VH-VL binders against Uncharacterized protein aq_532. Designs and how they scored, part 11

Target 1, 203 residues: Uncharacterized protein aq_532, of Aquifex aeolicus (o66814)
Amino acid sequence: SDYLLRAESLFSQLKDANAKEETPYLYGKVKGYYEAIKLYAVEYKEDRIKTLFTLMSKNTKKAVRGAYTEREPLTELITFEPRVYFEEYCDGIMDECFYEKHYEKEKFIELVDYFSLKRRVEFLRNHEGKYCAPFDFGMAEALFNAVSLELMQEKPDEKVLIALREKLEPILVMAEEKLRYAMKKELPCYRNRLSEHIGYWKP
Key: E = the ipSAE of ESMFold2; O = the ipSAE of OpenDDE; V2 = 0.75 times the mean of E and O plus 0.25 times the DockQ between their complexes.

## First folded at step 4 (VH-VL)

Design A1 (from P13 with heavy chain S32Y; framework fv_patecibart; at its last look DockQ between E and O 0.03; V2 from the best seeds 0.00; counts 0 for: pae E 11.1 > 2, placed apart)
Fold by OpenDDE, look of step 7:
Order: structure tokens, then sequence, then C-alpha cells
Structure A1 (fold): chain C 203 residues (1-203), chain A 121 residues (1-121), chain B 107 residues (1-107)
């Protein structure tokens, strides 16, 4: 895929810019998108690749230009908002029925346990994992974004969803552990978040 | 075993300063991550966190009461002291000190028995 | 500050019945919710930490669940000794806050 080659080039540029050290959050994001693109490339999902590449490119440019600081807002988070519908359930009394709540694409939501993933990513986002687990957090967000993007498709690819989750879960756990540890131990990366400090904490 | 015990006056006049001492055992505030908090509970009401002091002498206060609260520690005596100025009858409550470990964002795993402080003229 | 709202405020329950207490946070707090039991004229005792972890010495009939904004404390079979007020507590961010409490009485 042309986009895959371009993605490789972008990632190389990021490495050349020492983004891993200078902008670890963005580096994580870009890395995450790159990993997602590789997964989609195997499945020949060009449309998803294009979207992810665009996001990858944006974050790469931000990182390489050196304009991004740790005080900048977090970058994009894509969330899938399933439509809700209700199924009528009647207990045999014709004039008394109940409703059961269902989600659009519930099968796929359950497959990846999407709401759980979302909550976990939001936890990291809300608690500023950017400072204490910037790389893992960034990568987790990117992969989560890919999951969300896939769920937004008319026909989500089950294989890709599983692959994305399998890649996301370990990274998410790492990010969570690092953040929780930093919180628990009151590490400087957390205590001094939003303060005048230099650099990200590296557990 | 961790134990905490509150001590101080049980009756305070309005506008006076309350000084409570928490004496604890089973842990030391010289140990990294350890903390002690004060929590109060007016009669028949919910719990209210007041202040927290950490092993590194970092302190946190309930914002609405920050100007009235001071928390200090004496590590050598295993004591934490809470002072609250300008006491009012509304401040009548059972005051507890509680233990936390490993830093912030933790539950209060051990509590003192509490001491009822009544503010009355 | 984060507001914790418990439901219900009061329960009168027959022994051996299941008791469910909910705690809703005004914002997502992950799993940084804790549950305490306070019996009359006693200090609060930690029951559940971090939403679902039982504290040492806590009977198995006590359990917690939830994540984000909605949390639940469950007593699967109420004992007479469980008559108490239960409080949820968030340690997600300062200032630390408690729910208003749920009083459980025995019928």
Amino acid sequence: as target 1 above (203 residues)
Amino acid sequence: QVTLKESGPTLVKPTQTLTLTCTFSGFSLSTYGMGVAWIRQPPGKALEWLAHIYWDDDKRYYPALKNRLTITKDTSKNQVVLTMTNMDPVDTATYYCAHTEWGSYLPFDYWGQGTLVTVSS
Amino acid sequence: EIVLTQSPDFQSVTPKEKVTITCRASQSIGSYIHWYQQKPDQYPKLLIKYASQSFSGVPSRFSGSGSGTDFTLTINSLEAEDAATYYCHQSYSLPYTFGQGTKVEIK
C-alpha cells in the first residue's frame, strides 16, 4: 500500500526528530496509528488506512515542527456513539409491555468490550495520563481511535477489531498501571502536572 | 497494627481555635507514602474530609475551609495536629483522624474512634 | 468538587435479603471509589476499596462493582449486624468527598 509506505516515512521522520523524547505523547499517538495502519494494510482496508494516515500525518507534523508542548491540549479522541433502540417485551399480557435497551452493532461492541475500553481511555485522558504515561497513553488513544473508527463502519471487520483490541489491551494496562502508580506514589509527573516542570516522567 | 486516636478539647467556644492531636501507632510518617487525614462528621450528617498531610510534609486542605485549617506533623512523636480557627456552632462534629498509605488517592483504611467537639457559648 | 449521590437514603431490610446501594459520581472517577460501614456510635470502617476490592477482614457477603460514574455496594445476604450507615467515598481528585450515606435498618 502506498499509504503504508508513506506511513513508514512519517514514522521515520518522527524518529529523526527525536520525538520519542521531546514529544512522547505524540510519538505514542503516531506509533499507535502506524500500528493500526499496518493491521488494516493486511486486510486491504484502504479507506480506514486513509483516515488513520491523515490523523497520523497531523500528529507527526505537530511533533516534528516542535510547536507542541506538554501544556498543549490532548489530541483527538474518536468515540463511537451507537444508536439506541428498544425492543418491546410483553409478558403475555397484551396491554402491558416492557422495553429492553439495545445498541446498534451490539455484537461488535461486545466483541471488543467497547464501553470498557472507552471508560479506561477516558480515565487516562481525564486523569492526564499524558504526563506520567505519555507514550503508552498516546498509543492507547490512537489504537482506541482505530477501534472507534472501525465500529463506525457500516460493516465493521471483526478480525480487525479483535486484532486492534489485542494490541490495545496490553498498552492500556501499562498506561493504567503507570498512571495509578504515579498517583498512588504521588510522583512528580502527577503532582506537578499543569505546573512549571520540564519533561515527562518515565516509569 | 495501625491505630489512631484523637485527643483535644471536647468543648470550644465560638471564635476560638480548635486544636486536635492525632496520635498513631503501627506506622510512621517517615515512611514513604504514608499519610494522615482529618475527617469530621456533624451529628447525624455525612462525612467531610478536612485535611491531609503526607510523609513529605505536603499538605492538602478542603478548599472552603483552607483559610481556617492547619495540619502539621511531628514524626518523632507519631502525631498529627489539626488546628481550626474561628470555630462556630456549625463546626460541631465528631472529628476523626485516618490513615492512608502509599500516597494520594487512597482510601482511609484505618480510623481513630473520633472525638466529639461541641462548639457552644 | 465531585459530588457523590447515594441511593437510596434509607432501607429497611429483612435479614437474609439482598441489599443494593448505589453511588453515582458527578463525573467519571474510574475505580477510585471506596465504601465504608459506620455503625451507630462507631467510626467508619473500610469495606470495599477501589470499587470492588474487599478490605481485610470484610465478610464475603459484601461486594462492590462499577466503574466510571455508577457504583454499587451489595450485601448478598443481610445479617443483623449489618445494620449501619454506608458511605461511598471518592479519592479520584481533591477535595475528597463522600456520599450522603445510606442507612440500612433491619426489619
Scores: ipSAE 0.037, ipTM 0.605, lowest interface PAE 3.6, mean pLDDT 90
Fold by ESMFold2, look of step 5:
Structure A1 (fold): chain C 203 residues (1-203), chain A 121 residues (1-121), chain B 107 residues (1-107)
Amino acid sequence: as target 1 above (203 residues)
Amino acid sequence: QVTLKESGPTLVKPTQTLTLTCTFSGFSLSTYGMGVAWIRQPPGKALEWLAHIYWDDDKRYYPALKNRLTITKDTSKNQVVLTMTNMDPVDTATYYCAHTEWGSYLPFDYWGQGTLVTVSS
Amino acid sequence: EIVLTQSPDFQSVTPKEKVTITCRASQSIGSYIHWYQQKPDQYPKLLIKYASQSFSGVPSRFSGSGSGTDFTLTINSLEAEDAATYYCHQSYSLPYTFGQGTKVEIK
């Protein structure tokens, strides 16, 4: 399919707009979607590539527009919300009853430790990750969206989930380390300190 | 400075329920990314991870022991409690609590001193 | 469950010599392996995180390397205080598991 070639061509538009410097969060997000598309291209999964390409293209357009208009909004976060059910367990000796929480697709959720990934990405998103670690956070967010989309499939592909996690984890750690450093040192990129500064609103 | 300390009984009879408390300072489980784990070590044996609780009250248990373990937290007291039912002599071990930061993928960076629990008739 | 196999189980080593300890994972775990030192009658202490990153306060003679399935802890010049049991630990996948340990003694 020509989706991989079309994805590669989007980087020319990003270069022309100087998006890496002007809109680093969106640039990182586009890069993350590109990496996910490459994983799916090995398996020739056209429908999943199409979905990721649409997201990549939308974020590319926003990065180019944002460089021109000096705006860089947060974009989509896609979360998988599994069905939940409970099974009762009673401790006969203690006469207490407890409920054990279960999820649909538990095997796949545990394979990537999905809830930990979700909380880590949400933390970055809600605590200035866009400003303190824009490229790493954007890329992590896109790869996390790809994990969510795969978990939403009727039969998630374990090989793809493992590969996505392997790409996501080091980038997520880097974003978290940058944010923690910024919080500890109270750098201007951190929300309250940045709002006190009448200077550039760019990371 | 992060510190943790385990407390609870040191001698338990077979079939009884063990309750251990981890009291910590230098961090809070209301803080995003924080977690506390329980690890045990039978005398002369390797370390065994038992359970983990996170800031958002997500809980993880070693699968073979999940029906015997309960982990809870009291964020206002800086405490985590582990309950293990139906104790057996094979469960004789030193029990440790340990800190993790930024979720479950970090190492156990700070440990308590441990408490030896002996299970005997 | 990911099994971590350490080698050797035991070493008796002359001071100032190099010690190497290996940890082999039953499947690829990237770099999500950590090393701990446990001295007799003490709690474990973190030495190396993420295969190669030294934890705060750890002497420079300790280093780690590896990726995928094969990992190594190195003590480049053994000191008397380094007599201990060393454990590897994977944080890649639940359940979290430890190696069986490698005991290092001073000859």
Scores: ipSAE 0.006, ipTM 0.528, lowest interface PAE 10.9, mean pLDDT 85
Fold by ESMFold2-Fast, scan of step 4:
Structure A1 (fold): chain C 203 residues (1-203), chain A 121 residues (1-121), chain B 107 residues (1-107)
Amino acid sequence: as target 1 above (203 residues)
Amino acid sequence: QVTLKESGPTLVKPTQTLTLTCTFSGFSLSTYGMGVAWIRQPPGKALEWLAHIYWDDDKRYYPALKNRLTITKDTSKNQVVLTMTNMDPVDTATYYCAHTEWGSYLPFDYWGQGTLVTVSS
Amino acid sequence: EIVLTQSPDFQSVTPKEKVTITCRASQSIGSYIHWYQQKPDQYPKLLIKYASQSFSGVPSRFSGSGSGTDFTLTINSLEAEDAATYYCHQSYSLPYTFGQGTKVEIK
């Protein structure tokens, strides 16, 4: 699709900016969105691809700018909240509408073990995952955001959710292992909590 | 579905040792990242953190009280025990145990109901 | 040790009004601030974690913001059930510390 070619051009910009070294978290986010885009390309879901491409482009721009200004901010974390979904469609009343909407989404939430994924991603975000496992954390956060966005759809794509879950798990585990190692060894990325330290393996 | 409940004496005399037990369900302290903390609240006052124990038996204590505090766990019984020596009337408080997940920088996400300990002669 | 100072100590608010509670840290603590609600004679319940993230089951009217030294808990439309004392807690540095509390009462 046009978006796949455009997405590949974003990696050329990242390479020119040396983003993998200078902004590894944002580079990871861009990579994660790209992997999600490829899954939707197989399904020809252009609306999903456009949404993810927009996020990918935003993070690419921040990575290129960050590489030159030595600033790497945290970017979006998108979560699916069943209560919010219910409140949007049921005027906040816990009656028959709540029951229907809750059960409608429950299947997909259970399919991907969503709240476990949410807890793990939030933990990485809140415990120096950006500094101790930047690439893996960034990639995991982008893939998790894709899961959240798909759960927000009226008709979630079960096949893509399974594929996203399968891609996310090993990356999430790697980020968690790297953070755990940094915590146990009190590496600078973890110990200096208010410092923006990139490349935790080079203290 | 994490639940915790404190137990122990409700009345302690000055100079005695206080022993409180936290019994919990819905998690295990053999599970990576799990922890249990003790927090107290004197009547009408703010919350005070006392001690923390983690799945790997790592222990943290409030520095000013460290010489009086001991925290231990019995993973097989799903219990954490806090011991505080040389009790004084100023130690009168409701004592809570609370769950934490994943090590450091953590909120206390689930709390026990609390147990009031009165220190008087 | 890090000192957390809350303001105001007390406020009495009519139902449906917006309530704002602030917590100021004596040194920068990033986003490692958490907010608890404690109703009379009950144990504290977590509302907001890591400055701005809602804990599960917490009504959407509760929100948190801030970073560094200045943090805010907002109740955008106060309900009768929200009468409680609210505490901030920093988990950035040992010893963990709490603010002195803000008591919110319904008029």
Scores: ipSAE 0.007, ipTM 0.459, lowest interface PAE 12.4, mean pLDDT 85
ESMFold2 (binder alone), look of step 5: mean pLDDT 93; pTM 0.951
OpenDDE, look of step 5: ipSAE 0.014; ipTM 0.547
ESMFold2, look of step 7: ipSAE 0.006; ipTM 0.529
ESMFold2 (binder alone), look of step 7: mean pLDDT 94; pTM 0.952

Design A10 (from P13 with heavy chain G103S S104D, light chain S91Y; framework fv_patecibart; at its last look DockQ between E and O 0.04; V2 from the best seeds 0.00; counts 0 for: pae E 9.8 > 2, placed apart)
Fold by ESMFold2, look of step 7:
Structure A10 (fold): chain C 203 residues (1-203), chain A 121 residues (1-121), chain B 107 residues (1-107)
Amino acid sequence: as target 1 above (203 residues)
Amino acid sequence: QVTLKESGPTLVKPTQTLTLTCTFSGFSLSTSGMGVAWIRQPPGKALEWLAHIYWDDDKRYYPALKNRLTITKDTSKNQVVLTMTNMDPVDTATYYCAHTEWSDYLPFDYWGQGTLVTVSS
Amino acid sequence: EIVLTQSPDFQSVTPKEKVTITCRASQSIGSYIHWYQQKPDQYPKLLIKYASQSFSGVPSRFSGSGSGTDFTLTINSLEAEDAATYYCHQYYSLPYTFGQGTKVEIK
């Protein structure tokens, strides 16, 4: 597809700016969006590719500028917030009522264990993942954003969700391993950033 | 250093509600990434995960049992409480609480000793 | 629901011999599997996390391997204290299921 070729062309800009070395978080994020685009290209889902390409392009521009200005900001985290609803069940004999909690798209949420993935990514984001595992965290964040965007679709594609989770899991684990090691050993990426992190820390 | 202990009734009648408390030390549920799970084991049978709760009060339940289970925490007391309604003799089991860590692949790395709960008339 | 099927259900092994226990998942779970040891009347103890990572304090004779649907726990040289029931457990997707268990005893 035209978007796949355009996505591939963005890497020349990244190479010229040495973004892989200078802005590894943003480079990882661009790479993650590219991997998601390739997945969607196999299924001929052009409208979904357009959204991912827009995000990829935005992060490429930030990576290139960041490489020249020595700045590397955190960028978008896209979370799916499912509607919850409650069903009431009453005991006619005791006249006692209970509520059962349900989520919209519960089948798809359970398929990828979405709430677990969300919490894992948020932990990395809030605890120096950008500094201790920049490439892996950036790529995991982009792939997680792709999962969120798929869950937001009117009819999520189960095959795509499974494939995205399969791509995401090893990268997310690697980022978590790097962060856990850095925290345990008090590496400079974690220790030196802690006092600077106060303004950006979030649960 | 991490320790957990289950407490609650050991004998429950059918249809009653079971309430179990897990009291722990050596970690806090105020620490990001920390969680506590409940697992049960009927006599002579395999382990069965029931529920877990994380530091930010996010909760997960075994889907087939979620209408019978409620998990809550009291972070200041280092306690997690499991409530299971409408008990039946098939729910007779040893109930364990266990520590898990979100960033560590979610193993049950430290367990309580377990408490046998018998459901009978 | 992901079903974990262990093989064999039971194994009687001569001391110092190698023990191999397999766990097959009904769908791919990557490497998101853990192994536990449970002796009679005891609580389970973690041995291996994430398919192949040894938990702290676990003897080096225990190792795990595998990815996708097929996983293996290996006890390289069985000791008397290793007589126990072993469980695999997946934390990939709800419900977080265990295998049926493999009982290992000393011959």
Scores: ipSAE 0.007, ipTM 0.561, lowest interface PAE 9.8, mean pLDDT 86
Fold by ESMFold2-Fast, scan of step 4:
Structure A10 (fold): chain C 203 residues (1-203), chain A 121 residues (1-121), chain B 107 residues (1-107)
Amino acid sequence: as target 1 above (203 residues)
Amino acid sequence: QVTLKESGPTLVKPTQTLTLTCTFSGFSLSTSGMGVAWIRQPPGKALEWLAHIYWDDDKRYYPALKNRLTITKDTSKNQVVLTMTNMDPVDTATYYCAHTEWSDYLPFDYWGQGTLVTVSS
Amino acid sequence: EIVLTQSPDFQSVTPKEKVTITCRASQSIGSYIHWYQQKPDQYPKLLIKYASQSFSGVPSRFSGSGSGTDFTLTINSLEAEDAATYYCHQYYSLPYTFGQGTKVEIK
């Protein structure tokens, strides 16, 4: 698809910027969105691909800019908030509509174990996952964002949700193991010292 | 179906070592993500977290008490043991063990009944 | 370490009244706070996890809200069995700390 070819071309920009080495968190985010785009490309779901490509492109631009600075910012974390979603969807009839939509979504939430994934990603985000497992954390966050976006759809794609979760799980485990090791050994990436964090980037 | 129960001495003399055992059922410390924590509560005071142990033998201690605390597990017996050295009357408290999950980021969802340990001569 | 300060320390409440307990963290902790109920001479029980999610079997009159530094536990209509000390707890960073507790008594 047009978007798949365009997505592949973004890696040329990342290579030129040495983003894998200079901005590993953002490189991970871009890689994660790309993996999600490939899953939707097989299903020819161009609307999902367009949304993910926009996020992928945004993070690519940040990585290219960030390669010439000492730091990289955290980017979007997209969470599925059932009440907010249903308030917008159900308009003037909240109680009946909300509970009906909650039952419809509950199947998919349980299928991917969504709130467990959310807590794990948020823990990495809040405990220096960016510095202790930057590539894995970035990739996990992007794949989690894809899961959140799919849950927001009126009719979530069960097959794609399963595939996203299967791809996300080993990456989350790797990020969590790296963080746990860093916490146990009190590695510089975990000690919450800006000077030590900056030491992993260009001067 | 998760249950935990503390056992050990109820009276300890100053300078002695306290050893408490947590025996549990409904989960295994061979299962990824599973952990057990020890929390204490002096009479009429707030809860104080002491130590955690996870399925992968990762151990965490309250920093101010780290040199006095040792936590170990026996996965085959479904037991976790807490040892605290050089007991002082200020360590008089009800000691609890509780279930936690690494992936669930440390809510203490199921607790033992607690065991009161009095430190006096 | 992150200090959790609860307010009020104590309140005596008429049955069926609404009870509000606040917990303030010394630094931002996102939504990583849990609430526990401890009745006299009993072990603590988890009520609310991750600021707003009810634990299994907890009555619907209990709810939690907040993010960042300010968190609230609400009991919509106090029942006699709700007389207890309530504790907030953060798992955001080591050491994992508890608030000093809020004792709720029936008038």
Scores: ipSAE 0.006, ipTM 0.478, lowest interface PAE 12.0, mean pLDDT 84
Fold by OpenDDE, look of step 7:
Structure A10 (fold): chain C 203 residues (1-203), chain A 121 residues (1-121), chain B 107 residues (1-107)
Amino acid sequence: as target 1 above (203 residues)
Amino acid sequence: QVTLKESGPTLVKPTQTLTLTCTFSGFSLSTSGMGVAWIRQPPGKALEWLAHIYWDDDKRYYPALKNRLTITKDTSKNQVVLTMTNMDPVDTATYYCAHTEWSDYLPFDYWGQGTLVTVSS
Amino acid sequence: EIVLTQSPDFQSVTPKEKVTITCRASQSIGSYIHWYQQKPDQYPKLLIKYASQSFSGVPSRFSGSGSGTDFTLTINSLEAEDAATYYCHQYYSLPYTFGQGTKVEIK
């Protein structure tokens, strides 16, 4: 894929800019998109690759420009909003009936446990994971965005979804663990959040 | 379902030590991210956080009362114990224990019913 | 420590009216503010978490907003059962602190 080669080039540029140290959140984001693109490349999903590449490119530009006077801003989060429909359910004696909630593409939603992933990513986003787990958080968001994007397809690819989930899950765990630990111990990356001091998680 | 219940003396004399026990169910302090906190509320007044114990036995105390407070856990019994030394009438309050979960950074999502402790001669 | 100041301390409100309670933090705490409802002789119940997220089982008439230092709890249409004292709480940093409370009574 031409986009894969271009993605590789973008990632190289990011590395040359020392973005991992200067803008770790964006670096993670770009890295996540790059990983997702590689997965899609194996499956020859050019339309998804193009979309992800666009996002990768945008974040790369931000990272390279990275003379932020303030902390790294959050970037895009893509969420899949399934259609909901209800089905009537009656008890065995048919004297009481209820409605069961169903989702469009429920099979795929369940396959990746999408709502759990969404909650976890949103947790990191809402609880300022960009400070104490910037790289992991950024990468998690990018991969999650890819999952969302795939679910938006008319025919989601099961293999890609599984692969994305398998890649995303460990990263989420790491990000969550870092954030929780930082909060519990009130590490500088957490304590100094929303302050004039910039600090990130240091292993 | 998470439940908590406070137990201990309801009357304490000045200078004595208060010992309260929180017995809980529906979660374990062996589980990463779990915690139990103590909060008190004097009659007609606001809530005051006192102490917090975590799954890894890390502990936090309200600074002004740190020298008087001790929090411990018995994971096998699902209990958390709070001791407060040198009680004074000003320490008269309803004492609550509450569940916390760090995985979602939930503060005090589940509470006990509380136990009123009166400090009087 | 972070000081939370609520306003007002007391409100007497007619049923079906809108109730607004404010909480101001002594420093920026992002969205790490929570709201509790406490009825007489009961334990506090979590209503709103992280400024704007409703806790499980909370009626839709309750909502929260704000970020940084200024936060608001809103009861869109007050019900009789909503008579209680409401507390804001910061879970931003130790020591954890609460507002002084806002008592809401029904006229």
Scores: ipSAE 0.022, ipTM 0.616, lowest interface PAE 5.4, mean pLDDT 89
ESMFold2, look of step 5: ipSAE 0.006; ipTM 0.523
ESMFold2 (binder alone), look of step 5: mean pLDDT 92; pTM 0.935
OpenDDE, look of step 5: ipSAE 0.019; ipTM 0.630
ESMFold2 (binder alone), look of step 7: mean pLDDT 93; pTM 0.939

Design A11 (from P13 with heavy chain G103N S104D, light chain S31R L94W; framework fv_patecibart)
Fold by ESMFold2-Fast, scan of step 4:
Structure A11 (fold): chain C 203 residues (1-203), chain A 121 residues (1-121), chain B 107 residues (1-107)
Amino acid sequence: as target 1 above (203 residues)
Amino acid sequence: QVTLKESGPTLVKPTQTLTLTCTFSGFSLSTSGMGVAWIRQPPGKALEWLAHIYWDDDKRYYPALKNRLTITKDTSKNQVVLTMTNMDPVDTATYYCAHTEWNDYLPFDYWGQGTLVTVSS
Amino acid sequence: EIVLTQSPDFQSVTPKEKVTITCRASQSIGRYIHWYQQKPDQYPKLLIKYASQSFSGVPSRFSGSGSGTDFTLTINSLEAEDAATYYCHQSYSWPYTFGQGTKVEIK
């Protein structure tokens, strides 16, 4: 699709900004979305590609800006919340529609072990994964976001969910190992815990 | 299910050494990320973290007490032992062991019932 | 070390009323705050982790919020079984520290 070529062009912008070195978390986010886009490209799901490309583009702009301003903010974490999804899909009422949608989503939630993935990604986000395992955490978060977005679809794509899960797992493990090592050894990335989300800048 | 239970003497004289054992089930300290902490609570006072040990034998001690504290594990027995030297009446407290986990979350999610240790002459 | 100060120290609340407990840190600790419930003569139980995440089996009336230095534990509609002392705990920096506790009693 045209979006695949456009997605590839975003890496030229990242290279020009030296984003891999200057904003490794956001660079990871962009890489993760790109990997998800490639999975949908082989399935000819342009609708999903457009959504992921939008997120990829947004993170690319933040990475380029961050490289110039020496500032790398945390970006979106997208979670599938079954109750919120069912309440919104069923006009906010807990009736037969609510239970039918729960049943339909249950198999996909189990297929990817979604709540385990959610807990692991949230742990990384809460424990300065951005600083201790920036690239791996960013990539894992983007791939997890793709899983969340697919679960929100009326008919989730089982094949793509499996592929996303398989791609996400080793990246999550790497991020987790780096973070656990940093926590255990009290490395500066974990000890100093300087993050945009707490409203503080370094000096 | 995770369960922990403290055992040891309930009465200690000043200057003596206290040895407490935490026996647990539902997890193993051979599992990556698993840890056990010791926390105490003097009667009517706040909780105070003392020490913890992780699956890979990494240990941390409360700085003001570090010269008095030793924490060890016996992975095959599912036990963690805390030793505290030179006990003083101010060390009178209920001593808890608790599960902690770097693999998932760092808070103390499951606690033992606690054992009251009274330090008196 | 990081000092956690809870307010109020004590409150007596009518059943079904909303209870709010505040924990203030001596320095910014992000979201590395956890809340425990300790009923009389019992061991502490984890309620809320990482400022706002409910622990398994915890009733939905309990919620947490905040970041940085100011954190809040809310009980939306107090039940009789909620009479307890509540403690905040920071895992941001060694040594780990707890607040002094807030005792909640039923009127």
Scores: ipSAE 0.000, ipTM 0.464, lowest interface PAE 14.2, mean pLDDT 85

Design A16 (from P13 with heavy chain S32F E101D S104E; framework fv_patecibart)
Fold by ESMFold2-Fast, scan of step 4:
Structure A16 (fold): chain C 203 residues (1-203), chain A 121 residues (1-121), chain B 107 residues (1-107)
Amino acid sequence: as target 1 above (203 residues)
Amino acid sequence: QVTLKESGPTLVKPTQTLTLTCTFSGFSLSTFGMGVAWIRQPPGKALEWLAHIYWDDDKRYYPALKNRLTITKDTSKNQVVLTMTNMDPVDTATYYCAHTDWGEYLPFDYWGQGTLVTVSS
Amino acid sequence: EIVLTQSPDFQSVTPKEKVTITCRASQSIGSYIHWYQQKPDQYPKLLIKYASQSFSGVPSRFSGSGSGTDFTLTINSLEAEDAATYYCHQSYSLPYTFGQGTKVEIK
């Protein structure tokens, strides 16, 4: 059977576990991976789909378990760490040299504004995004992970990267706005940000 | 074809630790979705689930026994090991390992033949 | 934990007759119930999964039905080889639990 049919069956498991309410962050992660899988299904890239489906499956399993145990852990954040190269530029007349910074896969990094996306996702992860914008943060993190995984490929797919970027942006903005509001108003999800013993807060 | 077989001691004294090994073929615990569970059955009584391990090394235990149970896998040997500490005569049972194919809502689709463990002095 | 209660505990049946075994859950479990057959001194074998789906190789005389809290395993025409204890199992919630078993004997 194809991965889309298999992926849809995972949502049946989440519905039965009431995962949307009990583990909204992990539910978001699963939905984010599903959206990425749909983009690759158009391109018929089975290897990418298989990798994303594995991550989707792992997060589904954790969501169902978390719904039972009332415990929702943070899951994988995948980042692409490009090699940095310095190119020497010397002025033969003035005998002065400068070094210009370049990155591995620089074209694709610039195409999706990767370092900006990375900073934003890491900010959400480190500042209670899981509690203050769980669904949106989870979904954004999964879509960002798909971007990172594609950048790690020998030949990144430009069309899929653009599509992932376009899908990720509004979700990332929503998560950021929810977190900013929670910070400004000192909502419970943010108020207890230094204590993970207290449990989850729902909007 | 999926096959599983339990092995370990058939006689255990009270307070000792039981170690059981499940050796399987026809699937790998490195394959996404695959899992192996341990279930026991005291003589003449119902089945009781004990523990479950999945391809990603995620582990689950029966809550009342979790402080006594440890489940591990050796993917290269196609083995899953269950350890149960502080054995008591009430733990006398036939112990089974069984295969699961993806998720939380799973049947135990293939079973080992079982190994009877008697706990007595 | 979810308690599964089977009915009847024991049934002695004439060959070719229809056998019905019921499993009741203490709370709703959707369709996440599975049925096993265990013959004396043998390991359990999966018969029906997800309330109504036959497992591979299982004779067509076995069928399952139900949802929520009430589930039924039916043997449409009992054969001599069907003498066994039958167990229901819920996989909806941890810990996984089994019914107490229904023993079916041939008259």
Scores: ipSAE 0.000, ipTM 0.437, lowest interface PAE 19.0, mean pLDDT 86

